# VHH binders against Abasic site processing protein HMCES (HMCES), part 70

Target 1, 269 residues: Abasic site processing protein HMCES (HMCES), of Homo sapiens (Human) (q96fz2)
Amino acid sequence: CGRTSCHLPRDVLTRACAYQDRRGQQRLPEWRDPDKYCPSYNKSPQSNSPVLLSRLHFEKDADSSERIIAPMRWGLVPSWFKESDPSKLQFNTTNCRSDTVMEKRSFKVPLGKGRRCVVLADGFYEWQRCQGTNQRQPYFIYFPQIKTEKSGSIGAADSPENWEKVWDNWRLLTMAGIFDCWEPPEGGDVLYSYTIITVDSCKGLSDIHHRMPAILDGEEAVSKWLDFGEVSTQEALKLIHPTENITFHAVSSVVNNSRNNTPECLAPV

## First folded at step 3 (VHH)

Design n85 (framework vhh_ozoralizumab_d1)
Fold by ESMFold2-Fast, scan of step 3:
Structure n85 (fold): chain B 269 residues (1-269), chain A 119 residues (1-119)
Amino acid sequence: as target 1 above (269 residues)
Amino acid sequence: EVQLVESGGGLVQPGGSLRLSCAASGFTFSSYAMYWVRQAPGKGLEWVSEINTGGSRTKYPDSVKGRFTISRDNAKNTLYLQMNSLRPEDTAVYYCATPFLYKSGMDVRGQGTLVTVSS
């Protein structure tokens, strides 16, 4: 997972993240640094993306089931990184393999501190290798969407014009992430950055790519992953596995260039 | 368009009470902490009170603590400030603000509502 879409306006994104806290109270996540949220149909590593995390990370006495939404840099910079320029990090931390997460210090340490987050996206992109050519076929991969009166069913058969009507009720993709906090040695603001945990692809995606992000399917999984005050690392890691509840459609090569940021990037071909 | 419309100000005697309201539109009110700030004649902005998104946590400076109460109604997109035991030094134009919009250096304060405490 190296490319996503997260294009919703801030107010639509916030409503899409409505949730219930531990007491059953209906809530919306509170924003931190909302000015850093940059919507795009074509998000690449090193850009900022919105993540959900527990309020307890920011407030000593907070209810750990309450949620903050914050933009974070995609590409985890470990807290112990000694150089002044994060781009000099020798490792690619865009993704974190589930099978080695407890073996790599870059991920094990923040996990031990409860630094779990849920990475939000409209969906993600993967490129299928085509036999007999060096061309790859991009696909947009996302949760199945609920049928509405205006849009009917959501899928490859729907026209691009109909896709614009579905965003008000779009079910965001919720991916398991790990974040860390890095203090520049020369001073400056703390950098919050994240990695997306990856697993082996499910049967439904195996023809497209051999790996997929660890998707948290439903509010119970999302709340348990976020609630580091009540859910241990060991228990939370049980949520990390392939998911079959996913759908996709082929998209045009417009998405290949990360500089292209238009609805055509995710429109069915 | 983000819009904040304050109301409820007026002239009141020392020791009196006023209730201010702020009607918010153009953004998801329930997703932001909210502030009341004030500006007395010839002075800078002074923070008066703060409330979190759900209304469960409030903060006040010592100058108003025990006299002012901030509250919110997320269903109505409205912020309130109950002011009791008013003093002449509370005379100011009162503004509601969100930390995001206010601290970004964007002047997203509403028109304000004038509170005059005078005999």
Scores: ipSAE 0.000, ipTM 0.106, lowest interface PAE 20.7, mean pLDDT 83

Design n86 (framework vhh_ozoralizumab_d1)
Fold by ESMFold2-Fast, scan of step 3:
Formats: structure tokens, C-alpha cells, sequence
Structure n86 (fold): chain B 269 residues (1-269), chain A 118 residues (1-118)
């Protein structure tokens, strides 16, 4: 996973993240650095994306089931990185393979500190490879969506007008991430950055791409991944596996250039 | 498990030649376009060459065009890079890569060091 859409206005995104804490109380996540959130149909590595993480990361005695929403840089910069420019990191930390996460220092150290987050997106893009050519077909991949008034699920066969209305009740894709905190050696603000954990693709996606993000399907999985105060690293890692509860449709090559940021990027072809 | 293992790097004098190999396993090699990328000391990752699934279409940046040749053997799951007329500025770690995501590989190997120096 190397490209996502996360275009919802901040207030719509916040409401889409409504949740229940451990006591069953309805809550909205509290924002940290909301001004750093930049909606886009075409998010690439090194840009900021919103993530959910436990309030306990910021407040010593907080209830670990309460959630913060914060923009973080896509592309994990390890806390031990000593250069002044994060772009000089020699390794690509956009994704973290689930099978080697405990072998790589960049990921195992923050994971051991409970630095688990849920990466939010409308959906993600993948490019299907075709024989005899270097060209690839892009697809937009997302959770099945419920139509207005629970009349059914939305899909590629629905009219373009229905797609514009669906965003008010969109079910956000929730991907398992790991984050870290880096202090610039020259001084300045702490940089929060994340990586998306990847797994083998599910059967439904195998013809599009070999790998997929580790998707946390439903509030129980999201809650357990975030709650590092009650759920150990070993227990949380049991949530990391392929899922079949996804939908997709082909999109135009407009999405190929990450500078293109319009609804056409995710519109069905 | 996807694995890419590069070999063939070493020390060579300016004007010399080297042939790099990449052994691929854990996926259907013939279904993927393949790439060579390199990283010189203190610099970012640079795309060096790409080859289509069947080997019939190849592309190169101007910096190596005419000097480097990419090829593949789908029966042996192996990617090659023939490097001729090597220059000191070709000194870099060379990586075999699958599926570049806008300049960054889906998977890449551990790399093989090429040093061009007298």
C-alpha cells in the first residue's frame, strides 16, 4: 500500500470516527494538531494522514481506551535516526511486512513501546500488473458501504450522483499501523510518523496485487489494536491477517500522478 | 515469501564492465515487470533500468543509456544488468526491485555494492 484517499472535511472525518470507550460511553476522538490535516484524493508517502491512537500515549494516567486523532507523516522515521533531514533515511518505511516486523529494529522498538495506531483512509489504491507491458491498471479498494437510509450497499454499478452523497456516512478504511517519535537533532517539534503493516493479499484481491494492508475489520479489532495499556504486543499481532471484507473498482490513470487531487482519482471507469 | 537476492558487485576500474544478477523467489517472476535501482553514498534512490514481463520492452535514463543493458530469464527466475564503460559516478549499492510505486519499490533485495575506482 503506497497510495490512499482521505478527502473528508475534518468535521465529517471526526464524526466518522465515533466510538465507544471501555465503559460503553459514546465519544468522538480528540484532535491533536488539526491544522496539519490536509484532505486529498491521492495521498502519497511523506504526506500527512490522520491516525487514531490511545490517549495514554499523551497523558500518563489516561484511560487507554480513549482515542486521539492526529495527522502523522507517512513513512516512519525511527527515534534513533541521527540525520537532520528525514528524507535521507536509506530504507523505505512506508510499509512494514507482518512476517518481519519483529526482526527490524525500526519497527520492533516502537511496537515494543505500544506505539500502535490505526491509519484512516477512504480507501487505498493498487496497480494491477499486465503481461507484455509495463503499464498497470489502478483500482480503488475500500470497505463495503451502506447506501443512504440502509437501502443496501453501494458499488461500482451505482450512478455517479449516488457516489457524491455517500461521503456523509462513509465507513472509513481502518489499517493497522506502527508509529514513532523523532526529535530533530538541530531542535524543533517532535515528528510523529507511521508505517502501514502489510500482509499477503486475500483471495478477492489476489488478481490485483500480491500484498494488502492489514485491515482491522470492526470496532473490536480497532479497539484491541489501539489499547496498548490492556492488550500486549503478542495479543495485538493476532489481529494482523488478510481480510475478505473489501470491495473495489477500476479507476482511470489520473490517479497515477500523485499531484492529481480530484474526485476523478477514485471515480469508477 | 518474496525474496530478491543480488550478486555480482565488486571493485572495477573506470571503463570496466560488471554483470549483476538477481535471483527471485516466492512469486511468479514472469508476471512482473522488474527494475534495477541504485543509491550512491549520500544520495537518494535512483532508477537505473526497467524491463517488461516478457523482456521485449526496456527503458533507461540518459545517465546509463547505451552503457547498461537489462535482461531477464523467466525460466530461471533471474534478472540481469550488464554494465559497460563504468564511470566513478556509477559507484552505488544496486538493488533488484519489483513494482516501483512512484520511484519506490514494492520489494527490493539487500543490494550489491559496485565501486568504480582506480
Amino acid sequence: as target 1 above (269 residues)
Amino acid sequence: EVQLVESGGGLVQPGGSLRLSCAASGFTFSDYAMYWVRQAPGKGLEWVSEISTGGDITKYPDSVKGRFTISRDNAKNTLYLQMNSLRPEDTAVYYCARDLFWGEPDYRGQGTLVTVSS
Scores: ipSAE 0.000, ipTM 0.133, lowest interface PAE 19.3, mean pLDDT 84

Design n87 (framework vhh_ozoralizumab_d1)
Fold by ESMFold2-Fast, scan of step 3:
Structure n87 (fold): chain B 269 residues (1-269), chain A 119 residues (1-119)
Amino acid sequence: as target 1 above (269 residues)
Amino acid sequence: EVQLVESGGGLVQPGGSLRLSCAASGFTFSDYAMYWVRQAPGKGLEWVSEISTGGDITKYPDSVKGRFTISRDNAKNTLYLQMNSLRPEDTAVYYCAKEIPYDSGFDYRGQGTLVTVSS
């Protein structure tokens, strides 16, 4: 997973993340650095994306079931990185393989500190290799959406008003992530950055790509992944596995250029 | 300059009712969706209601659905929250919040109004 869509306006995104804390109270996640959130149909590594994490990471006595939403850099910069420019990190930390997460220092250390996050997206993109050609077919991959008599499909939306109806009740994709905190050696703000854990693709996606993000399907899985105060690393890792509860459709080559940021990026062809 | 002034909070017994008001100024009230959010002591923000620009679409979380009603009077630049069947769990500072266009956050710069539900 190297490209996502996360285009919802901040108020719509925040309400799509409505949740219940351990006491059963309905809540919205509280924002950190909201001005750094940049909606886009076409998010690439090194850009900021919104993630959910436990409030306990920021407040000593906070209820670990309460959630913060914060933009973080996609591409984990380990806390031990000594150069002044994060882009000089020679390892690709956009994704972290589930099978080696406990073996690699860059991921094992933050995971041991409870630095688990849920990466939010409308969905993600993958490029299928086509036989007999150098062209790849892009697909938009997302949770099955609940259809109501008032909900439209992406392919049926032909105006901005119709597109709004699609997104009002969109079920966001929730991917398991690990984050870390890096202090620039020359001073400045702490950089929060994340990686997406990947697993072998499910049967439904195997013809598109051999890997998929570790998707947390439902509020129970999301809550357990985030709650590092009550859920151990060992227990949380049991949530990391392929899921079949996913759907997709082919999209046009417009998405190939990460600078293209329009609804055409995820529209069916 | 945007100003939001909440009022109507107070002490009420469980099962009671309160009506909150928010007087808005410094912007074209009828052009923006409005929200009520609350913060209980020691807890984060919780969304409790939203209303569209014209007042025709309202949304509530399950915790208050059927008990709370949001409404607006665009001629008076005023937002309301009718709270019925109040519970101790509803104790919080309630804030009136304005939509931020192209953005998912809340502009809740008012002082808030305290609602205490106890016997």
Scores: ipSAE 0.000, ipTM 0.088, lowest interface PAE 20.5, mean pLDDT 85

Design n88 (framework vhh_ozoralizumab_d1)
Fold by ESMFold2-Fast, scan of step 3:
Structure n88 (fold): chain B 269 residues (1-269), chain A 119 residues (1-119)
Amino acid sequence: as target 1 above (269 residues)
Amino acid sequence: EVQLVESGGGLVQPGGSLRLSCAASGFTFSDYAMYWVRQAPGKGLEWVSEISTGGDITKYPDSVKGRFTISRDNAKNTLYLQMNSLRPEDTAVYYCARGPDFLESFDYRGQGTLVTVSS
């Protein structure tokens, strides 16, 4: 996972994140730095994306089941990084392999601090190897969606008009992430940055790509991953596994260039 | 049409050196991070090296760090991999790849060039 779509306007995104706290109270996540949220159909590493994290990270006595939504930089910069420019980090921290997460200092340290987050997206992109050619075919991969006018999920065969209507009730993809906080040595604002945990692909995606993000399917999984006040690292890591509850369709090569930011990036071809 | 054409592979003895080249065409080369990836017989693709759009940031896995050097010439649309102190386990088909600056996904790769390290 190294390219996503997260294009919803802030108010639509916020409503899509409605949840219940531990006491069963219905809530919307509270924003931190909302002005840093930049919607896009084509998010690459080093850009900011919205993540959910526990309020307890910001308030010492907060209910750990309450959620904050904040834009964070994609590409984890470890708290111990000593240079002035985060782009000079020699490790690629866009993704974190589930099988080595406890072996890599960049990930083990923030994980030990409870710095778990849920990375939000409309869906993600992967590039399938095609037989007889060196060109790969891009696919948009996302949770099955319910259509407004019909019982059932939206698919590639549906009209463009139906695709426009589904965004109001879109089920966001919820990916397991780890974040860290880096203080620039020359001073300035604390940088919050994240990595997406990856696992072996599920059977349904194996023909497209051999790896996939660790998807947290449903509110029980999301709440357990976020709740570092009540759920230990060992228990949370049990949530990290391949998921079959996903769908996909082929998209245009327009998405290949990360500077292209139009609905054509995720439209079926 | 996007094209990536590798060259420079061959048979070399352990401890030897090879320089691989990749000629890119059909796109604005300076807009993309570039990669070398390899595939040993019967194995999956393995990331070997990464270079930023301007060539000022390079990354390597521990298996090749200090032995391999990636570089690029944006004026000539060419990517290079200097391989020193080659080992039998470096035997693989080496591919030039274009990507959005991450390790696990590439949108295009070349035909590959075979590197065999054997006595």
Scores: ipSAE 0.000, ipTM 0.245, lowest interface PAE 13.1, mean pLDDT 85

Design n89 (framework vhh_ozoralizumab_d1)
Fold by ESMFold2-Fast, scan of step 3:
Structure n89 (fold): chain B 269 residues (1-269), chain A 119 residues (1-119)
Amino acid sequence: as target 1 above (269 residues)
Amino acid sequence: EVQLVESGGGLVQPGGSLRLSCAASGFTFSDYAMYWVRQAPGKGLEWVSEISTGGDITKYPDSVKGRFTISRDNAKNTLYLQMNSLRPEDTAVYYCAKDWETLGPFDYRGQGTLVTVSS
């Protein structure tokens, strides 16, 4: 997974993340650095994306089931990185393979510290290679959505204008991530950065791409992944597996260039 | 810094075989699907083969299906292409590629390796 859409205005995104804490009280996650959130239909590595993480990471005595939203850099910079410029990191940490996560120092160390997060997106993009051709077909991949009274469907048959109305009740894609905190050697603000855990594609996506992000389907899975105060690393990793509860539609080649940031990027063709 | 270094090309007779290798560095090789693409003189890039991150799934265009086999060794960060029953129309510079979405469908960091099929 190397390209997502996360375009909702901050207020709409916050409401889409409504949840219940361990005591059953309904809550909205509290923002950290909300001004760093940059909505986009076409987010690439090195940009910031909103993630959910446990409040306990910031407050010693906080209830570990309470959630913070924070923008983090996509592309994990390990806490032990010694150079002054994170762009000089020699290896790509955009994704982390689930079957080797405990073998790679860059991921094992933050995972041992409970640095689990849920990466939020409208959906993600993948490019399908078809036999007999040199061109690739991009697809927008997302959770199945509920039909509204103001729109008949959300598939390829819907016009782009009908798609504008669906966002008020959009079910966000929730991907399992690992984050780390890097302190610049010469001083400055702590950098929070994340990687998306990847698994083998489910059968429904295997014709599009070989791998998929580890998707946390539903609030129970999201809660257990985030709650590092009560759920051990070993137990949390049991949540990491392919899922079939996903849908997709073809999109235009406009999305290929990450500098294009318009609704056309995810509109059905 | 992504680096891909291709090797194994050369001059071969029609019907012959060659094995190409690509040494990858500067990224986590096991996290990316890999590709072989080629460019014949005066023509555009042509996709030749694709392999999944774990090596379980491979794809080929009809022009090479049954003759070429892609494989990978994630422990050695190396991609391979076994080319059998070579034809004059297989003459091209062969590049290994990684998807880099910000740079388009493919990311070429290597110089490629020339395969010439001629008598």
Scores: ipSAE 0.000, ipTM 0.153, lowest interface PAE 16.4, mean pLDDT 83

Design n9 (from n6 with A97T H98S L99P W100F S101L G103Y P104G; framework vhh_8pnl_2)
Fold by ESMFold2-Fast, scan of step 3:
Structure n9 (fold): chain B 269 residues (1-269), chain A 117 residues (1-117)
Amino acid sequence: as target 1 above (269 residues)
Amino acid sequence: QGQLVESGGGLVQPGGSLRLSCADAGFTFSRYAMAWYRQAPGKERELVARITTGGSTNYADFVKGRFTISRDNAKSTLYLQMNSLKPEDTAMYYCATSPFLEYGDYWGQGTRVTVSA
């Protein structure tokens, strides 16, 4: 996973993340650096995306089941990185393979510190190779959505009013991530950055691409992945596996250029 | 910041028992999973036992059935009851948060356990 959509306005995104803490209290996650959130239909590595993480990462007396939303840079910059420009990191940390996560220092160290996060998106994009050509067909991949009188469907949305109905009750894609904290050598704000854990594709996606993000399907999985105060690294990693609870449709080549940021990027062709 | 202080170690004969304590003077003990680690002379530190905030426990294979981890959140104290001690249990014992937090691992100074005839 190298391209996502996360276009919801901040208020809509926040409501979509409503949850219950360990005590059964209904909560909305609290924002950190909300002004750094930039909605987009076409998010690439090095851009910021919203992630959920445990409040305990920021407050030493917080309940580890309480959640923060924070925008983080896509592309993990390890805490030990000594150069002044993180874009000059020698290797790509956009994704982290589940089978080698405990072997690579860049990922093993933050995992050992409980630095697990849930990466939020409307969905993600993948490009299928077309037989007999060098052309690739893009697909938008997302959780199955509950259809209601108000929500409509993506296929039926042909006007701005209909598009609003599609997104009102959208179930966000929740992907397992690892983050780290990097302090610039010359001083300045701590940089929070993340990587998306990847697994082998499920049967349903195997004809589109051979890899998929590790999707946390449902609140139980999301809660256990985030709660580093109660759930060990070993137990959390049991949540990392392919899922069949996913759907998709073909989209226009408009999405190919990461500079294009319009609803056409995810509209069915 | 809070700090962890281990106590209760000592010299004991094989088959004996010891109860280790770990006290946190801070106000955050109840928010963290806690663990006991040990380090024998010339060896790497290894996890002995872990307890979550909710009381779920996990033990290393080499101590299952002999050691019991427990916590008292009101007293901000972690315990390790060690029974049927063996010479192989000789080590410095450390308590820590588990998993470790971003601004430290909250290791204490340790308490020495020696199992010798």
Scores: ipSAE 0.000, ipTM 0.225, lowest interface PAE 14.2, mean pLDDT 83

Design n90 (from n86 with D99S L100F F101E W102Y G103P E104D P105L; framework vhh_ozoralizumab_d1)
Fold by ESMFold2-Fast, scan of step 3:
Structure n90 (fold): chain B 269 residues (1-269), chain A 118 residues (1-118)
Amino acid sequence: as target 1 above (269 residues)
Amino acid sequence: EVQLVESGGGLVQPGGSLRLSCAASGFTFSDYAMYWVRQAPGKGLEWVSEISTGGDITKYPDSVKGRFTISRDNAKNTLYLQMNSLRPEDTAVYYCARSFEYPDLDYRGQGTLVTVSS
């Protein structure tokens, strides 16, 4: 996974993240650094994306089931990184393979500190290699969505007007991530950055790409991944596996250029 | 500058053995899973082997499993591929590659030609 869409306005995004804490109390996540959130249909590594993480990371004695939402840099910069330029790690920590996560100190160390997060997106993009050309076909991949006026999921055959109307009730994609906190050696604000854990592609996506993000399907999985106060690293890693509860449609080549940031990026062709 | 330099290719008879080496520089070698991939004449790129950052986990496709062994020396920044019981269909250019997520290869070397022929 190396390209996502996360375009919802801050208030809509916040409501889409409504959840229940351990006591069953309905809540909205509390923002940290909300001014750093930049909605986009076309987010690449190095940009900021919103993630969910436990309040316990920021507040001593907080209920570990309560959630903060914060923008973090995509491309994990390890806490032990001693050089001054974090951009040199961007391509190396965009994703983290599930099978090697405990072998790489860049990921093992923050994981051992409970630095688990849920990366939020409308969906993600992948490029299918087409035989006989050098051109790749991009696809937008997302959770099945409910149609507002009909009993059914939205699909590729639906009109652009129907696609414009679904965002108020959109089910956000929730991907398992690991984050770390890096203190610049020359001083300045602590940098929060994340990586997306990847797994083998599910059967439904195998014709598009060989890998997929580790998707946390449903509130039970999301809660267990985030709750580092009650769920050990070993138990949390059991949540990391391919999922079949995913859908997709082909999109235009407009999305190829990460500078293009319009609804056309994810519209069905 | 990231560099991957393969060596050890050559002409070998069917049933023979070759050991390929890849010298890595310009990055922290021990932080990356490494791959060997090959391209036979007139065919696309084929995954041959994968090794974890520490060298403890290796994977192979059925076409080479039991005949090829991938290994690494993190102290020397070197990746190896031991190829035994070579067959004419193993003829290909072999590339050392770095990736966090196969098949999306961040970097690969210039390749080393392996020809298996009588």
Scores: ipSAE 0.000, ipTM 0.127, lowest interface PAE 17.5, mean pLDDT 84

Design n91 (framework vhh_ozoralizumab_d1)
Fold by ESMFold2-Fast, scan of step 3:
Structure n91 (fold): chain B 269 residues (1-269), chain A 119 residues (1-119)
Amino acid sequence: as target 1 above (269 residues)
Amino acid sequence: EVQLVESGGGLVQPGGSLRLSCAASGFTFSNYWMYWVRQAPGKGLEWVSEIKSSGGITKYPDSVKGRFTISRDNAKNTLYLQMNSLRPEDTAVYYCARVYLPSRGFDYRGQGTLVTVSS
């Protein structure tokens, strides 16, 4: 996975992440560095994207089932990296293969510290190779969305606009990530950065691309991945596998240039 | 593909009991919260109950609290609704639904099973 859309305004994104903690209390995740969140239809590696992670990473004795949203840099910088400039990292850490995650030091070490996160997106983009051309066909790939009702009576009395808007009820794509914390050797702010775990494509996606992100399908999977206080690394890794619960449609070449940041990037063609 | 198939509906007298079942397939049932929702003739969709993926948390609106009990068997991929002390106003098509956000919404529902409560 090398390109995503995450365009929801901050308040809409926050409401889309409503959850229940282990005691059944309804909660919204608490923001860290909300000003670093930049909505975009076309996010590339090295940009910041919102992730969910356990509150216990930031607050000693916090309930590990409580969640924080934080913008993090896409492209994991290992905590042991000793150069002064993260851009000088020799290796591409945009994605982490599920089959080698426990063999590569860059991923094994943060995973052993419980540094699991859920990467949020409207969906992600992949480029299908087309026969006989240099051009690739881009697709927008996302969770199936809630079905519309035949009867319109429910939304009519209270806030009709909220019931009619697709994005107000959009189910965000929830991808399994690993993050790390890097302290610049010469001082400065701690850099939080993440990688997206990848798996073999499901059957439905195999004609578009041979790999896909490890998608956490449903709130229980999300909760178990995040809850490093109660769920071991071994148990959490059982959640990492291809999913068929995904849909897609072809989009125009507008998305190809990462500088283009408009709704046309994900509109069907 | 995701499938939800309800069964157990029928005609019952006021004060009677009925148990609905929902067979789930095409997804990892144990990873999802589940709803029961209903739609009475000429009315909108009404939330009836929800249950956490583990079964450890259940929620009900005041209209059915104390009368209805939601439960699940994750080994059998089956959701249940035990309905007691049924009233004519409980007459509706009952759907099981897969929850994408707890108390926020669902992405799939079955074809429904009709429950008629009449004297």
Scores: ipSAE 0.000, ipTM 0.189, lowest interface PAE 15.7, mean pLDDT 84

Design n92 (framework vhh_ozoralizumab_d1)
Fold by ESMFold2-Fast, scan of step 3:
Structure n92 (fold): chain B 269 residues (1-269), chain A 118 residues (1-118)
Amino acid sequence: as target 1 above (269 residues)
Amino acid sequence: EVQLVESGGGLVQPGGSLRLSCAASGFTFSNYWMYWVRQAPGKGLEWVSEIKSSGGITKYPDSVKGRFTISRDNAKNTLYLQMNSLRPEDTAVYYCAKQFPLGYTDYRGQGTLVTVSS
């Protein structure tokens, strides 16, 4: 997973993340650094994306089931990194393989500290290799959306008002992530950065790409992944597996250039 | 803790009827729109009905309109789906779902399987 869409305006994104805490109380996640959130149809590594994480990471004695939403850098910078420029990191931390997560110190250490987050997106993009051509076919991959008379479908959205209908009740893709905190050696703000855990593709996606993000399907899975105060690392890792509850459609090559940031990036062809 | 427990599914012949129930707990049921959605084998989720918190407004897609009836009993925190004139293409796992006050639909049950033979 190396490209996503997360374009909802901050207020719409916040409402889409409405949740219930351990006591059953309805809540919206509280923002940290909301000014760093930049909506885009075409998010690449090193950009900031919104993630959910437990309030307990920031407040001692906080209810671990309460959620913060914060923009974090995509591409985990380990806490032990000693250079002054994070871009000098020797290896790619955009994704973290589920099968080796406990073998890699960059991921094992923050995971052991409970630094689990849920990475939010409208969906993600993958490029299918087409036999007999050098061109790859991009696809937009996302949760099946519950269609009602109130909400439109992405395939039928051909006007701004129809697009508003699509996004009003959009079920955000919720991907399992690990984050870490890096303090610049020469001073400055703490950098929060994350990686997306990846698993083998499900049968439905196998013809598009051989890997997929670890998707947390439903509020119970999301809650358990975030709640490091009550759910151990061992228990949380049982949530990491392929899912078949996913859908997709082909999109135009407009998405190929990460500088293109328009609805055309995810519109069906 | 929000819980939605579906029941009433089973095997039925084409043309038959079934009544599904959903027992809701952990929230003020009478304050929320409720939905029935289904997932046929190998297919995505499909909306099959919705009902306003008061029961005063109900909506259906053309595929089930005239055959299915959604209702609710706010005193019992229970949602119902009466399914008549069932067809093989109605075969699916049926879920009930609620809409968050500040978000969208959330379903918490395992669903109930409805199989319409042949």
Scores: ipSAE 0.000, ipTM 0.117, lowest interface PAE 20.1, mean pLDDT 84

